# Designs tried in a protein design chat: VH-VL binders against Matrin-3 (MATR3). Part 28

Target 1, 76 residues: Matrin-3 (MATR3), of Homo sapiens (Human) (p43243r398to473)
Amino acid sequence: RVVHIMDFQRGKNLRYQLLQLVEPFGVISNHLILNKINEAFIEMATTEDAQAAVDYYTTTPALVFGKPVRVHLSQK
Below, E stands for the ipSAE of ESMFold2; O stands for the ipSAE of OpenDDE; V2 stands for 0.75 times the mean of E and O plus 0.25 times the DockQ between their complexes.

## First folded at step 23 (VH-VL; framework fv_traxivitug)

Design m4 (from f2 with light chain K50D N51S; at its last look DockQ between E and O 0.78; V2 from the best seeds 0.00; counts 0 for: pae E 2.8 > 2)
Fold by ESMFold2, look of step 23:
Structure m4 (fold): chain C 76 residues (1-76), chain A 120 residues (1-120), chain B 107 residues (1-107)
Amino acid sequence: as target 1 above (76 residues)
Amino acid sequence: QVQLVESGGTLVQPGGSLRLSCAASGFTFSSYWMTWVRQAPGKGLEWVADIRQDGSEKYYVDSVEGRFTISRDNAKNSLFLQMNSLRPEDTAVYFCAKDSPGWYDYFDYWGQGTLVTVSS
Amino acid sequence: QSVLTQPPSVSVAPGKTARITCGGDNIGSERVHWYQQKPGQAPILVVYGDSNRPSGIPERFSGSNSGNTATLTISRVEAGDEADYYCQVWDTDNDYVFGGGTKVTVL
């Protein structure tokens, strides 16, 4: 139930930018941002919510600060 | 084994410019983000800037943005800080620091520092 | 916002335990790192990721982090532990943030 986001850059309000990508799909229970490798892991309350987010971004570009990022379902 | 050696700190008038250098050895320099941290005399530590391994991303504390430029030369294992429009508030010891890998955001090795004094 | 609060000083007798706190709103959700700095010297990393010790740091140094407080604990304090200690996090709005520092005095 973890959404994996990659390829973002740092900026003011980065946490908000990352979380708002998945907030429409459910409740966020935890998150981890690894800015040195440009990866973040966002835990949703349910696996269904995480899957919905990933599915949405297969057809709609996910943007952070106006730049595309990759969104996957993590198996961790 | 890991060694970071800063140089270039000196006395400069307000509005002046100064370039700091940091020579790195004992690790694969091109594999790590590098950072400048400063410490005003008798004060605490303040992050100043960092730079990605390939130089493609550079970030600054608000108070120096637009005045300072961080850069690196991976062929020469060197980190730089160009400081323009210097102010008395920039007076500090400037440390070169090696960033950790991307799992945690800490500085595992530090240089000895170089003192920059900005005074009339 | 994104302020890390440390007591300015802590005094401890040799052989006793020093506890140095680092306060921040929900700091337990962050990874906290600790540095020791002796006068005229560069900082050295003593704890990272809340509770991990780098190689070469004595087991007397330990860390914890929960709620709004991270703590560096130095057991069996020696005179050589007298130094300034800084906590540090990375914050998405402010990047690297250091606490104000705590001077540990061994009496």
Scores: ipSAE 0.368, ipTM 0.851, lowest interface PAE 2.8, mean pLDDT 91
Fold by OpenDDE, look of step 23:
Structure m4 (fold): chain C 76 residues (1-76), chain A 120 residues (1-120), chain B 107 residues (1-107)
Amino acid sequence: as target 1 above (76 residues)
Amino acid sequence: QVQLVESGGTLVQPGGSLRLSCAASGFTFSSYWMTWVRQAPGKGLEWVADIRQDGSEKYYVDSVEGRFTISRDNAKNSLFLQMNSLRPEDTAVYFCAKDSPGWYDYFDYWGQGTLVTVSS
Amino acid sequence: QSVLTQPPSVSVAPGKTARITCGGDNIGSERVHWYQQKPGQAPILVVYGDSNRPSGIPERFSGSNSGNTATLTISRVEAGDEADYYCQVWDTDNDYVFGGGTKVTVL
């Protein structure tokens, strides 16, 4: 139930921007931002919510500061 | 052993420009983010800028944005900081710092620093 | 914007334990790193990731982090431990943030 966000760049309110990508799909229970590798892991309350987010961004570009990022379901 | 050696620090007038260099050795330079941190006389440490391994990302503290440019030459194991429109408040020892391995955001090695003095 | 608060100074007798605090809102959820700096010298990493010690750093140096306070603990303090100590985190909104530094004086 972890959403993996990749290829984002830093900016003001980065945490907010990242979390906003998945917030519409359910409750966020935890998150980890790995700045040095431009990856973030956002744990959703349910696997279904995480999957819903990933599915949505399969056909809709996910943007952070106007730049496309990759969104995948993490096995972690 | 890891070594970082800064150079280029000198006295410059307000509005002037200066380019700092950092020569790195003892590690795979191109595998790490590199960072400049400065310390005004008698003050604490302040992050200034960092640059991704391949130079594709550069970030700056707000006070230097638009005036400073961080760059690197991985072939020469060198880090640079071009400082334009210098201000007295930019006066500081500028340290070259190696970003840590892994995913933690800290600096495992620092140079001895080079002093930049901006004064009329 | 984010501020890490350290006491300006800490005095400790030789052989005793020094504790340097680093305060910040929910700092316990961050990874805190500590640096030692002596006059005219480069900072030296002494603790990373809240409680990890780099190779070459004596086991007298330890770290902890919970709630709103991270702490660097120096046990069995020696004269050579006299230095400035800085805490540091990476903040998503403010990039790298250092505490104001703490001067540790060995009496």
Scores: ipSAE 0.739, ipTM 0.933, lowest interface PAE 0.8, mean pLDDT 95
ESMFold2 (binder alone), look of step 23: mean pLDDT 92; pTM 0.942

Design m5 (from f2 with heavy chain G102A Y104N; at its last look DockQ between E and O 0.80; V2 from the best seeds 0.72)
Fold by OpenDDE, look of step 23:
Parts: sequence; C-alpha cells; structure tokens
Structure m5 (fold): chain C 76 residues (1-76), chain A 120 residues (1-120), chain B 107 residues (1-107)
Amino acid sequence: as target 1 above (76 residues)
Amino acid sequence: QVQLVESGGTLVQPGGSLRLSCAASGFTFSSYWMTWVRQAPGKGLEWVADIRQDGSEKYYVDSVEGRFTISRDNAKNSLFLQMNSLRPEDTAVYFCAKDSPAWNDYFDYWGQGTLVTVSS
Amino acid sequence: QSVLTQPPSVSVAPGKTARITCGGDNIGSERVHWYQQKPGQAPILVVYGKNNRPSGIPERFSGSNSGNTATLTISRVEAGDEADYYCQVWDTDNDYVFGGGTKVTVL
C-alpha cells in the first residue's frame, strides 16, 4: 500500500506537492522522502487506495513543479 | 581516512568574487552529494549549497541564489563554490562537507573550513 | 530565524548527564542529526538518524525524539565534551536546517 514517486526535483513545499499527488485517493498514513535520489514513498491507509493512485497516473501524467514524475506501487 | 581540505578563502571587497575549492580523499567522491556549509564568526552553521554526484542538480540557500555556483570535478575529487557579488553577510568560514549516503540526510565528514571575509 | 530551536547554553558537572534539546514542529518524526564542534575545529557528527552513532563516537552520546523536541544526551560527561552542539534536519521547504547551537560547559 505504498506509492513510489520518482524523478521529482526539490522545490518549495515539496512534501505538500508530493502528498497532493495521492491525497485525493485516500488517507495517507506515512511518508518518506529521499531527496538525494529523488524518490518518495507514501503509505496509504489501504492497498486499494494506493493502487487507485497508481492506476490513475498510468494514464494521467503526475507532475511535481510542472515536471513529470513516475508513480508506481512499491513492494516496500 | 576521509579528508576534506578547503582553500581559497581570503579578504575580498563587497561586490567582489571568490572561488573556493575543496579537495576530497579517502572515499569514492563521485558516489556522494557534496555540500558547502558556512559559519559566520561567532554564529551557527548554515547550509549554503549542495550538488548531486553527477552535478545534474544544484541547490542553494535563498540568500546566495543567483550569486553562488556550486560545482564539482569528480575526476579530480574536487568541489568548488564560485561566489559572486559578495556581501558582508557572506563573511564566514566555509566548510566542505561530505553528504551521507542517499538514504540519509546528514554530513558525516567536514573539512576544517576556509575563511571568507567580505569587508570594505 | 532558524526553524530549529536550541538553548544557547547548557552547564553540566563532570560525570553528570547533559541534555541538549532541539525544538521544531513535529521534529519527533524527523531524522535528527547532531554535530559537535570545538573552537577552531570542524564539526563532527556524533549522532545521526535520531539515535545512531558513527564509529568512534562513544556510547555516552545518544539521541531521542518526542513530539516537538529532539534531545542529544551526553551521559557521564567529560571535560572533553565541552563544545558547541548543533542539531540538524532535512526540511523539504528549507533544505538542510541547523539549530542555533548549544554551548555545553563542563563545570
């Protein structure tokens, strides 16, 4: 139930921007931002919510600061 | 052992320019982010800038944005800080710092620093 | 202006325990790192990731987080522990952030 976001860049309100990508799909229970590798892990309350987010961004580009990022379901 | 040796710090007038260097050894330089941290006389530590391993990303504290440029030469295990349009408030000891591995966000090794004094 | 607040000074008797606090919003959930700096010297990492010690740092140094406060604890304080101590975090909005520093005086 973890959404893996990749390829973002630093910017003001980065945490907010990242969380906003998945917030519409359910409750966020935890998150980890690894800025040095441009990756973030966002734990959703349910696997279904995480999957919904990932599915959505399969066909709709996910943007952080106007730049496309990759969104995948993490096995972590 | 890890060593970081800064150089280039000197007295410069406001509006002047200065280039700092950091010579790194004892670790795989190209595998780590590198950082400049400064400390004004009698003050605390302030992050200034950092640079990704391959130099593709560079970030700066707001007060130096547009004036300072961080760069690196991995072949020479060197980190640089080009400082333009220097201001008195830039007066500080500038430390070269090795970033932690990618999954962390600390600085595990620091140089002794080089003093930059901006004064008329 | 720092988002991390440290007391300017802490005094401790030899053999006693020093506690240096670092205040910040929800800092208890953050990875807080601590550095020791003696006059004219480079900072030295003494605690990272809340409560991890680099090699060579004695177990007398430990870290803890709770609520809005992170704490560096130095047990069995020695004269050599007299130094400035800085907390540090990564903040997505402010990048790397240091506390204002705490001067630890060993009485």
Scores: ipSAE 0.774, ipTM 0.937, lowest interface PAE 0.8, mean pLDDT 95
Fold by ESMFold2, look of step 23:
Structure m5 (fold): chain C 76 residues (1-76), chain A 120 residues (1-120), chain B 107 residues (1-107)
Amino acid sequence: as target 1 above (76 residues)
Amino acid sequence: QVQLVESGGTLVQPGGSLRLSCAASGFTFSSYWMTWVRQAPGKGLEWVADIRQDGSEKYYVDSVEGRFTISRDNAKNSLFLQMNSLRPEDTAVYFCAKDSPAWNDYFDYWGQGTLVTVSS
Amino acid sequence: QSVLTQPPSVSVAPGKTARITCGGDNIGSERVHWYQQKPGQAPILVVYGKNNRPSGIPERFSGSNSGNTATLTISRVEAGDEADYYCQVWDTDNDYVFGGGTKVTVL
């Protein structure tokens, strides 16, 4: 149920940029942003929603502030 | 035992420059982000800047960006704050602080602080 | 979280419970950290995250947060707990934010 996003940097509107990557795929129940390692974990209501987001970004670039980031399904 | 010792605080004229140093011991300095926090006399705490363990990322509070530069020398276990174009509002005790491990966002060890006074 | 709001002061009798509040929009979802600072000294971390305590901090220090309020609770207050207390979060827009501080007076 958790989408894992990596390789971004701190900046204004970062939370919005991260959440908007997955909002089209379902309801977000929680998120965690780890500012020291540039990783975020976004918990979605269902595993299906999280998988849909990850599948989409397999072929479509996920961008934060116009720069590519990695999007994977977390094991949390 | 973790120790952080700040130095370099003194009286300086508005528009002047000053360099603060922080000597670290008792932990692997190069493994942690480091931070400067300041406290104006009789006021609260204000985060000033932090720097990644390898020096590749530096962040500043808006009021000092462009005037202050945080830096570190991991070979000497030292953190620095270069302060240019100083203003009276920069008057404060400046604390060196060790950042938490990567999974958190607190400051677990602080130095005793060094006083910077910016006044005519 | 552009601002964290704390009352300027709280008075508490010895042996009673002090509650120091920290107000912020949706702060119940944040990692909230608390520092104790005595005059002329550096701050000391007393509670971090929801309710974690560094080594050496007595269990009578605890934290909680829900909705728009985080609270530091000091049970069985002692004269030595008299200090300023600050809450702190990390915020994506403002980076590290401290509350204005609360002076706890033990009468």
Scores: ipSAE 0.604, ipTM 0.910, lowest interface PAE 1.5, mean pLDDT 93
ESMFold2 (binder alone), look of step 23: mean pLDDT 92; pTM 0.940

Design m6 (from f2 with light chain N94D; at its last look DockQ between E and O 0.76; V2 from the best seeds 0.69)
Fold by OpenDDE, look of step 23:
Structure m6 (fold): chain C 76 residues (1-76), chain A 120 residues (1-120), chain B 107 residues (1-107)
Amino acid sequence: as target 1 above (76 residues)
Amino acid sequence: QVQLVESGGTLVQPGGSLRLSCAASGFTFSSYWMTWVRQAPGKGLEWVADIRQDGSEKYYVDSVEGRFTISRDNAKNSLFLQMNSLRPEDTAVYFCAKDSPGWYDYFDYWGQGTLVTVSS
Amino acid sequence: QSVLTQPPSVSVAPGKTARITCGGDNIGSERVHWYQQKPGQAPILVVYGKNNRPSGIPERFSGSNSGNTATLTISRVEAGDEADYYCQVWDTDDDYVFGGGTKVTVL
């Protein structure tokens, strides 16, 4: 139930920007941002919510600061 | 052993420019983010800028944005900081710092620093 | 904008334990790192990732976290431990942030 976000770059309110990507799909229970490798792991309350987010971004580009990022489901 | 040696620090007038260099050895330079950290006289440490391994990403503290440019030459194991439009508040010892491996967010090695003095 | 708060100074007798605190919003969720700096010298990493020690750093140095406060603990303090100590985190909004530093004096 972890959403894996990749290829983002740093910027103001990065955490907010990243969490906004998945927030509409459910409750966020935890998150980890690894800036050095441009990856973030966002744990959703349910697997279904995480999957919903990932599914959405398969057809809709996910953007952070206007730049496309990759969104995948991860077991963390 | 890891060594970082800064150079280029000197006295400069406000509005002036200066380029700092950092010579790295003892590790695979191109595999790490590199960072500049500064310390004003009698003050604490302040992150200034960092640069990704391949130079594709550069980030700066707000107060130097638009004035400073961080760069690197991996072939020469060198890190640079071009400082333009210098201000008195830029006066500090500038340290070259090696970023931690992997996803860690600390600095495991530091140079001895080079003093930049901006004064009329 | 993110601020890490350290006490300006800590005094400790030889052989005793020094504790340096680092307070900040949500610091409990952050990886806190610690550096030692002596006058005219480069900072030295002494603790990283809350409680990991680099090679060569004595086990007398340890890190801990409770709530919004990280603590560097120096046990069996020696004269050579007299230095400034800085905590540091990476913040998504403010990038790398250092505490104000703590001067540890060995009495």
Scores: ipSAE 0.745, ipTM 0.931, lowest interface PAE 0.8, mean pLDDT 94
Fold by ESMFold2, look of step 23:
Structure m6 (fold): chain C 76 residues (1-76), chain A 120 residues (1-120), chain B 107 residues (1-107)
Amino acid sequence: as target 1 above (76 residues)
Amino acid sequence: QVQLVESGGTLVQPGGSLRLSCAASGFTFSSYWMTWVRQAPGKGLEWVADIRQDGSEKYYVDSVEGRFTISRDNAKNSLFLQMNSLRPEDTAVYFCAKDSPGWYDYFDYWGQGTLVTVSS
Amino acid sequence: QSVLTQPPSVSVAPGKTARITCGGDNIGSERVHWYQQKPGQAPILVVYGKNNRPSGIPERFSGSNSGNTATLTISRVEAGDEADYYCQVWDTDDDYVFGGGTKVTVL
């Protein structure tokens, strides 16, 4: 039930940019942003919500500061 | 044994320039982000800048952006800070620090620092 | 807009417990790290990621955080624990942020 986001860079409002990618799909219970490898993990209340977010971004670009990022379902 | 040795700190006038160096040993230098942290006399710690392992990403505290440039030479295990347009408020001991591994965001090893004094 | 607020000083008798607080908005969700610094010396990491200790740091150093407060606890305080203590986080907007520091005096 964790969404994994990759390939962004550090910047002001980055947390907001990342969280807004998944907020439409459900309640966010936790998140972790790893500034040294440009990866984030966003835990959602249900696995179905996380899968819905990942599925949406397979056909619609996920953008952070206007640039594409990768969105996957985590095995974490 | 991890060791970090800073050098280059001295007295300079406002508007002047100075280049700091940090010699690293006892770890694989090219595997870690590196950081400068400063401490004004009698004051607390302030993060200044950090740089990615390969040098491709560099970040600065707002007060020094556009004036300071962090760089590294992985072949020489060396970290640098070029300081231009120096101001009295840049007066501090400058520490070289090794960043934690990529899953973390702390500084596990620090040098003893080099003093930069900016005054007329 | 992260600000980490620490009391400027804490006094504690030998053998007692010192508690150093670090206030920050929603800091309970952050990885909080703590450094000890003695005069004229570099900081040393004593606690990281809430309650982990680097090798060589005795278990009487511990950390916790919840809500808006992180706390470094030093139990059975010794004279050698006199130092300045700093909390630190990383934040997306301000990058690495240190608290203002707390001077621990063992009296």
Scores: ipSAE 0.595, ipTM 0.902, lowest interface PAE 1.6, mean pLDDT 92
ESMFold2 (binder alone), look of step 23: mean pLDDT 90; pTM 0.915

## First folded at step 24 (VH-VL; framework fv_traxivitug)

Design ctl (from m3 with heavy chain W33S D50S E57S W103S, light chain W90S; at its last look DockQ between E and O 0.09; V2 from the best seeds 0.00; counts 0 for: pae E 10.2 > 2, placed apart)
Fold by OpenDDE, look of step 24:
Structure ctl (fold): chain C 76 residues (1-76), chain A 120 residues (1-120), chain B 107 residues (1-107)
Amino acid sequence: as target 1 above (76 residues)
Amino acid sequence: QVQLVESGGTLVQPGGSLRLSCAASGFTFSSYSMTWVRQAPGKGLEWVASIRQDGSSKYYVDSVEGRFTISRDNAKNSLFLQMNSLRPEDTAVYFCAKDSPSSYDYFDYWGQGTLVTVSS
Amino acid sequence: QSVLTQPPSVSVAPGKTARITCGGDNIGSERVHWYQQKPGQAPILVVYGKNNRPSGIPERFSGSNSGNTATLTISRVEAGDEADYYCQVSDTDNDYVFGGGTKVTVL
């Protein structure tokens, strides 16, 4: 139930920008931003919510600060 | 209808410990991150600590890292702040704040605060 | 570390417009939130995001930001608007950052 976000650009309000990608799909229970590699892991309350977010961004670009990012379902 | 009520603030000596509590009601407590914000007498607001909905992630301002521990009991709709190794500069009113629906954005509700005084 | 700079005080006559500034590096691209705090009371959210008002906050309160300055505008100021006002942003490194606060005095 973890959404993996990759290749985002760093900037102010980054946490908000990242969380807003998945917020519409359900409750966020946890998150981790890896500063060194510009990757983030967002844990959703349910696997279904996480999958829904990932599915949505397969056809709709996910943007952080106007730049496209990769969104995948993490097995971790 | 949202209510946040802090308690536990009192006078303590430097090096002492204190545990603050915040009783929440009027919203689904377990669905929101919670935050402690403090205000020294005559000073501005300062973020202290935040905790995720399920308590799995905790964040602290540098000056309290290693001394303060934020925690929560979702079953009891309660937020806590364990303060150890207290210093005079920790003297402040401590507010319990509800995070916005979007986590780590803003605080839409605040308690009235509880005063912590650290003095010898 | 991100720093938000507010003027320590602003004076305004009743019925006039008060503008409280919040300076920050590239703050114009950030979500800036504003809180009102009266003596002995808890802060109250008055503006969030660019220009959103919580329920119960009059439309006299508005927010704007551009460049390196965010501004809380209080139109048709009333005596009851006398308070301290704080700007706030969220940051990945600092989590939450408040401005120093501005005391608004209604003359």
Scores: ipSAE 0.022, ipTM 0.758, lowest interface PAE 4.3, mean pLDDT 91
Fold by ESMFold2, look of step 24:
Structure ctl (fold): chain C 76 residues (1-76), chain A 120 residues (1-120), chain B 107 residues (1-107)
Amino acid sequence: as target 1 above (76 residues)
Amino acid sequence: QVQLVESGGTLVQPGGSLRLSCAASGFTFSSYSMTWVRQAPGKGLEWVASIRQDGSSKYYVDSVEGRFTISRDNAKNSLFLQMNSLRPEDTAVYFCAKDSPSSYDYFDYWGQGTLVTVSS
Amino acid sequence: QSVLTQPPSVSVAPGKTARITCGGDNIGSERVHWYQQKPGQAPILVVYGKNNRPSGIPERFSGSNSGNTATLTISRVEAGDEADYYCQVSDTDNDYVFGGGTKVTVL
């Protein structure tokens, strides 16, 4: 149920930028942002929501501050 | 035995400068982010500045940005805070804090603090 | 507003339970950490990441957070628990935010 996002740049409103990537796909139940290594883990309410987000970004670039980031399904 | 020992706190005039030091031991200093947190007398804790393990990224609370510079010397296991253009509201005990070994979002070890007083 | 709101003080009788609250917008989705500070001493970490305890912190210290409130619970309060307690989160701009602190008095 966790979306893993990495390779983002630091910047103002980073948390909102990251959460916006997955909010269209469902309810976010938890998140963890590891600012020091630029990785984030966003837990969705259902596995289906997390998978939908990852699938969408397989074909559409996920952008944070206009730069591409990597989006994967995590087992954490 | 993790130890953090701050030094350099003293009385300075407004507009003056001061350099704080923190000597670290008991852990691999170069593997962890380091942070300064201050506490005005009788008041709460306030984050001041953080620096990543290789010194590449530095972050400051808005009220000190442009006036304070955080730095580290990994060969000497030392953290520093250069404070310029000091104001009376900078009066506080300044603590050196070690980031956690996992998420780097909390402070598992703190020094004893060093008192900076900015007063005419 | 990166503001965490704590009551300025809480009084509790020995052996009872103290609950220290930390108010923040959507704090139930944050990793919330708690520090104990006794007069003239450095803070020590007592709870981290919702409900984890560092080694040496007794199980009677616990944390929870949901909605807009995080809570540090100290069960079976002892005189030695009298201290100031601070909640803390990491802001997404890499700013660390502390609550204003709560003085716990054991009567």
Scores: ipSAE 0.005, ipTM 0.675, lowest interface PAE 10.2, mean pLDDT 86
ESMFold2 (binder alone), look of step 24: mean pLDDT 91; pTM 0.937

Design n1 (from m3 with heavy chain S102A; at its last read DockQ between E and O 0.87; V2 from the best seeds 0.76)
Fold by OpenDDE, last read:
Structure n1 (fold): chain C 76 residues (1-76), chain A 120 residues (1-120), chain B 107 residues (1-107)
Amino acid sequence: as target 1 above (76 residues)
Amino acid sequence: QVQLVESGGTLVQPGGSLRLSCAASGFTFSSYWMTWVRQAPGKGLEWVADIRQDGSEKYYVDSVEGRFTISRDNAKNSLFLQMNSLRPEDTAVYFCAKDSPAWYDYFDYWGQGTLVTVSS
Amino acid sequence: QSVLTQPPSVSVAPGKTARITCGGDNIGSERVHWYQQKPGQAPILVVYGKNNRPSGIPERFSGSNSGNTATLTISRVEAGDEADYYCQVWDTDNDYVFGGGTKVTVL
């Protein structure tokens, strides 16, 4: 139930921007931002919510600071 | 053994420029982010700037944005900080610091620092 | 802006336990790192990732966090532990943030 976000860069309100990508799909239980490799892991309350977020961004671009980022379901 | 040695700190007048250098050894320099941290006399530590391994990303504390430029030469295991339009509040010991691996966000090795004094 | 709050000073008798606190919003969920700095010297990482010790750091140094407070604990304090101690986290808005530092005095 972890959403993996990749290819973002630092900026003001980065955490807010990242969490807002998945917040509409359910409750966020935890998150980890690895700024050195431009990756973030966001744990959702349910696997279904995580999957819904990933599915949504398969057809709708996910943007952070107006730049596209990759969104995948993590096995972690 | 990891070693970081800063140089270039000196007395300069307000509005002046200065370039700091850091010589790194004892680790694969090109595999890590590198950081400058400063400490004003009698004050605490303040992050100044950091740079990605390949130099493709550079970030700065707001107070130095537009005035300072961080850079690196991986072939020479060197880190640099070009400081322009210096202000008295930039007076500090400037430390070169090695960033942690990607899964952490700390500084595991620091140089002894070099003193920059900005005064009329 | 995120601020890490440390007490300006802590006094401890030799052989006793010193506790240095670092306050911040939800800091208990963050990876907090601690540095020791003696006068005229470079900072030294003593605890990272809440409660990990770098090689060479005595087991007397440990870290913990709960709620809005992170704590560096120094057990069996020695005269050589007298120094300034800084907590540090990474914040998306302010990048690397340090506490104000705590002067630990060994009586």
Scores: ipSAE 0.816, ipTM 0.943, lowest interface PAE 0.7, mean pLDDT 95
Fold by ESMFold2, fold request of step 25:
Structure n1 (fold): chain C 76 residues (1-76), chain A 120 residues (1-120), chain B 107 residues (1-107)
Amino acid sequence: as target 1 above (76 residues)
Amino acid sequence: QVQLVESGGTLVQPGGSLRLSCAASGFTFSSYWMTWVRQAPGKGLEWVADIRQDGSEKYYVDSVEGRFTISRDNAKNSLFLQMNSLRPEDTAVYFCAKDSPAWYDYFDYWGQGTLVTVSS
Amino acid sequence: QSVLTQPPSVSVAPGKTARITCGGDNIGSERVHWYQQKPGQAPILVVYGKNNRPSGIPERFSGSNSGNTATLTISRVEAGDEADYYCQVWDTDNDYVFGGGTKVTVL
């Protein structure tokens, strides 16, 4: 149920930018942003919602502050 | 044993400049973000700036952005803070701090601090 | 999290439990870290990531977060625990934020 996002940078509204990538696909129950390695983990209410987000960004660029980021399913 | 030793704090006039140094030992300096935190006399702690392991990312509290520059020399295990256009509200003890490992966002080791006084 | 609110002081008798609160909007969802600072000294980390302790910090130091309050608990308080205590988080908009500090007095 966890979406893993990488390759962003710190900045004002970062939380909003990250969460809005995933919000169209379902309800977010929790998130963790690791400011030292530029990785985030976003927990969705269902596994199906997390998978839908990851599948979408396989073919459509995910952008944070206009820059490409990587989106995967987390093993955690 | 982790040690952080700050130096360079002194009395300076408003509008002046000052450079703080921090000598690090007892850990792999180049593996960690480093941070400056300050404490005005009788007041609480305020984060000032931090810098990535390789120096490529630097971040500042709004009140010092454009006036202060954090830097590091990994070959000399040294952290620096160049302070320009100093104001009386910059008066504080400045602490050098080692950032946590990547999974967390705390400061596990701190130096003794160096006092900067900005006064006419 | 632009402001973390702590009481200015807490008094506690030796052997009793001190509870130091840190108020912040939805702080129960944050990783909250706690520092002890004695006069004229650098802060030291006593609790991190809600309820983890660094090596050398006794088990009587613990943390918890719920709703809008994070709490540092010091059980069986000793005279040596007299210090200022600060909470801290990282926030995407304000970066590192410290609480205003709580002076713990052991009477």
Scores: ipSAE 0.623, ipTM 0.913, lowest interface PAE 1.5, mean pLDDT 93
ESMFold2, look of step 24: ipSAE 0.604; ipTM 0.902
ESMFold2 (binder alone), look of step 24: mean pLDDT 91; pTM 0.930
OpenDDE, look of step 24: ipSAE 0.782; ipTM 0.936
ESMFold2, fold request of step 25: ipSAE 0.585, 0.606; ipTM 0.901, 0.907
ESMFold2 (binder alone), fold request of step 25: mean pLDDT 91, 91, 92; pTM 0.937, 0.938, 0.938
OpenDDE, fold request of step 25: ipSAE 0.809, 0.809, 0.798; ipTM 0.941, 0.942, 0.939
ESMFold2, last read: ipSAE 0.574, 0.601, 0.620; ipTM 0.901, 0.905, 0.913
ESMFold2 (binder alone), last read: mean pLDDT 91, 91, 92; pTM 0.937, 0.937, 0.940
OpenDDE, last read: ipSAE 0.800, 0.793; ipTM 0.939, 0.938

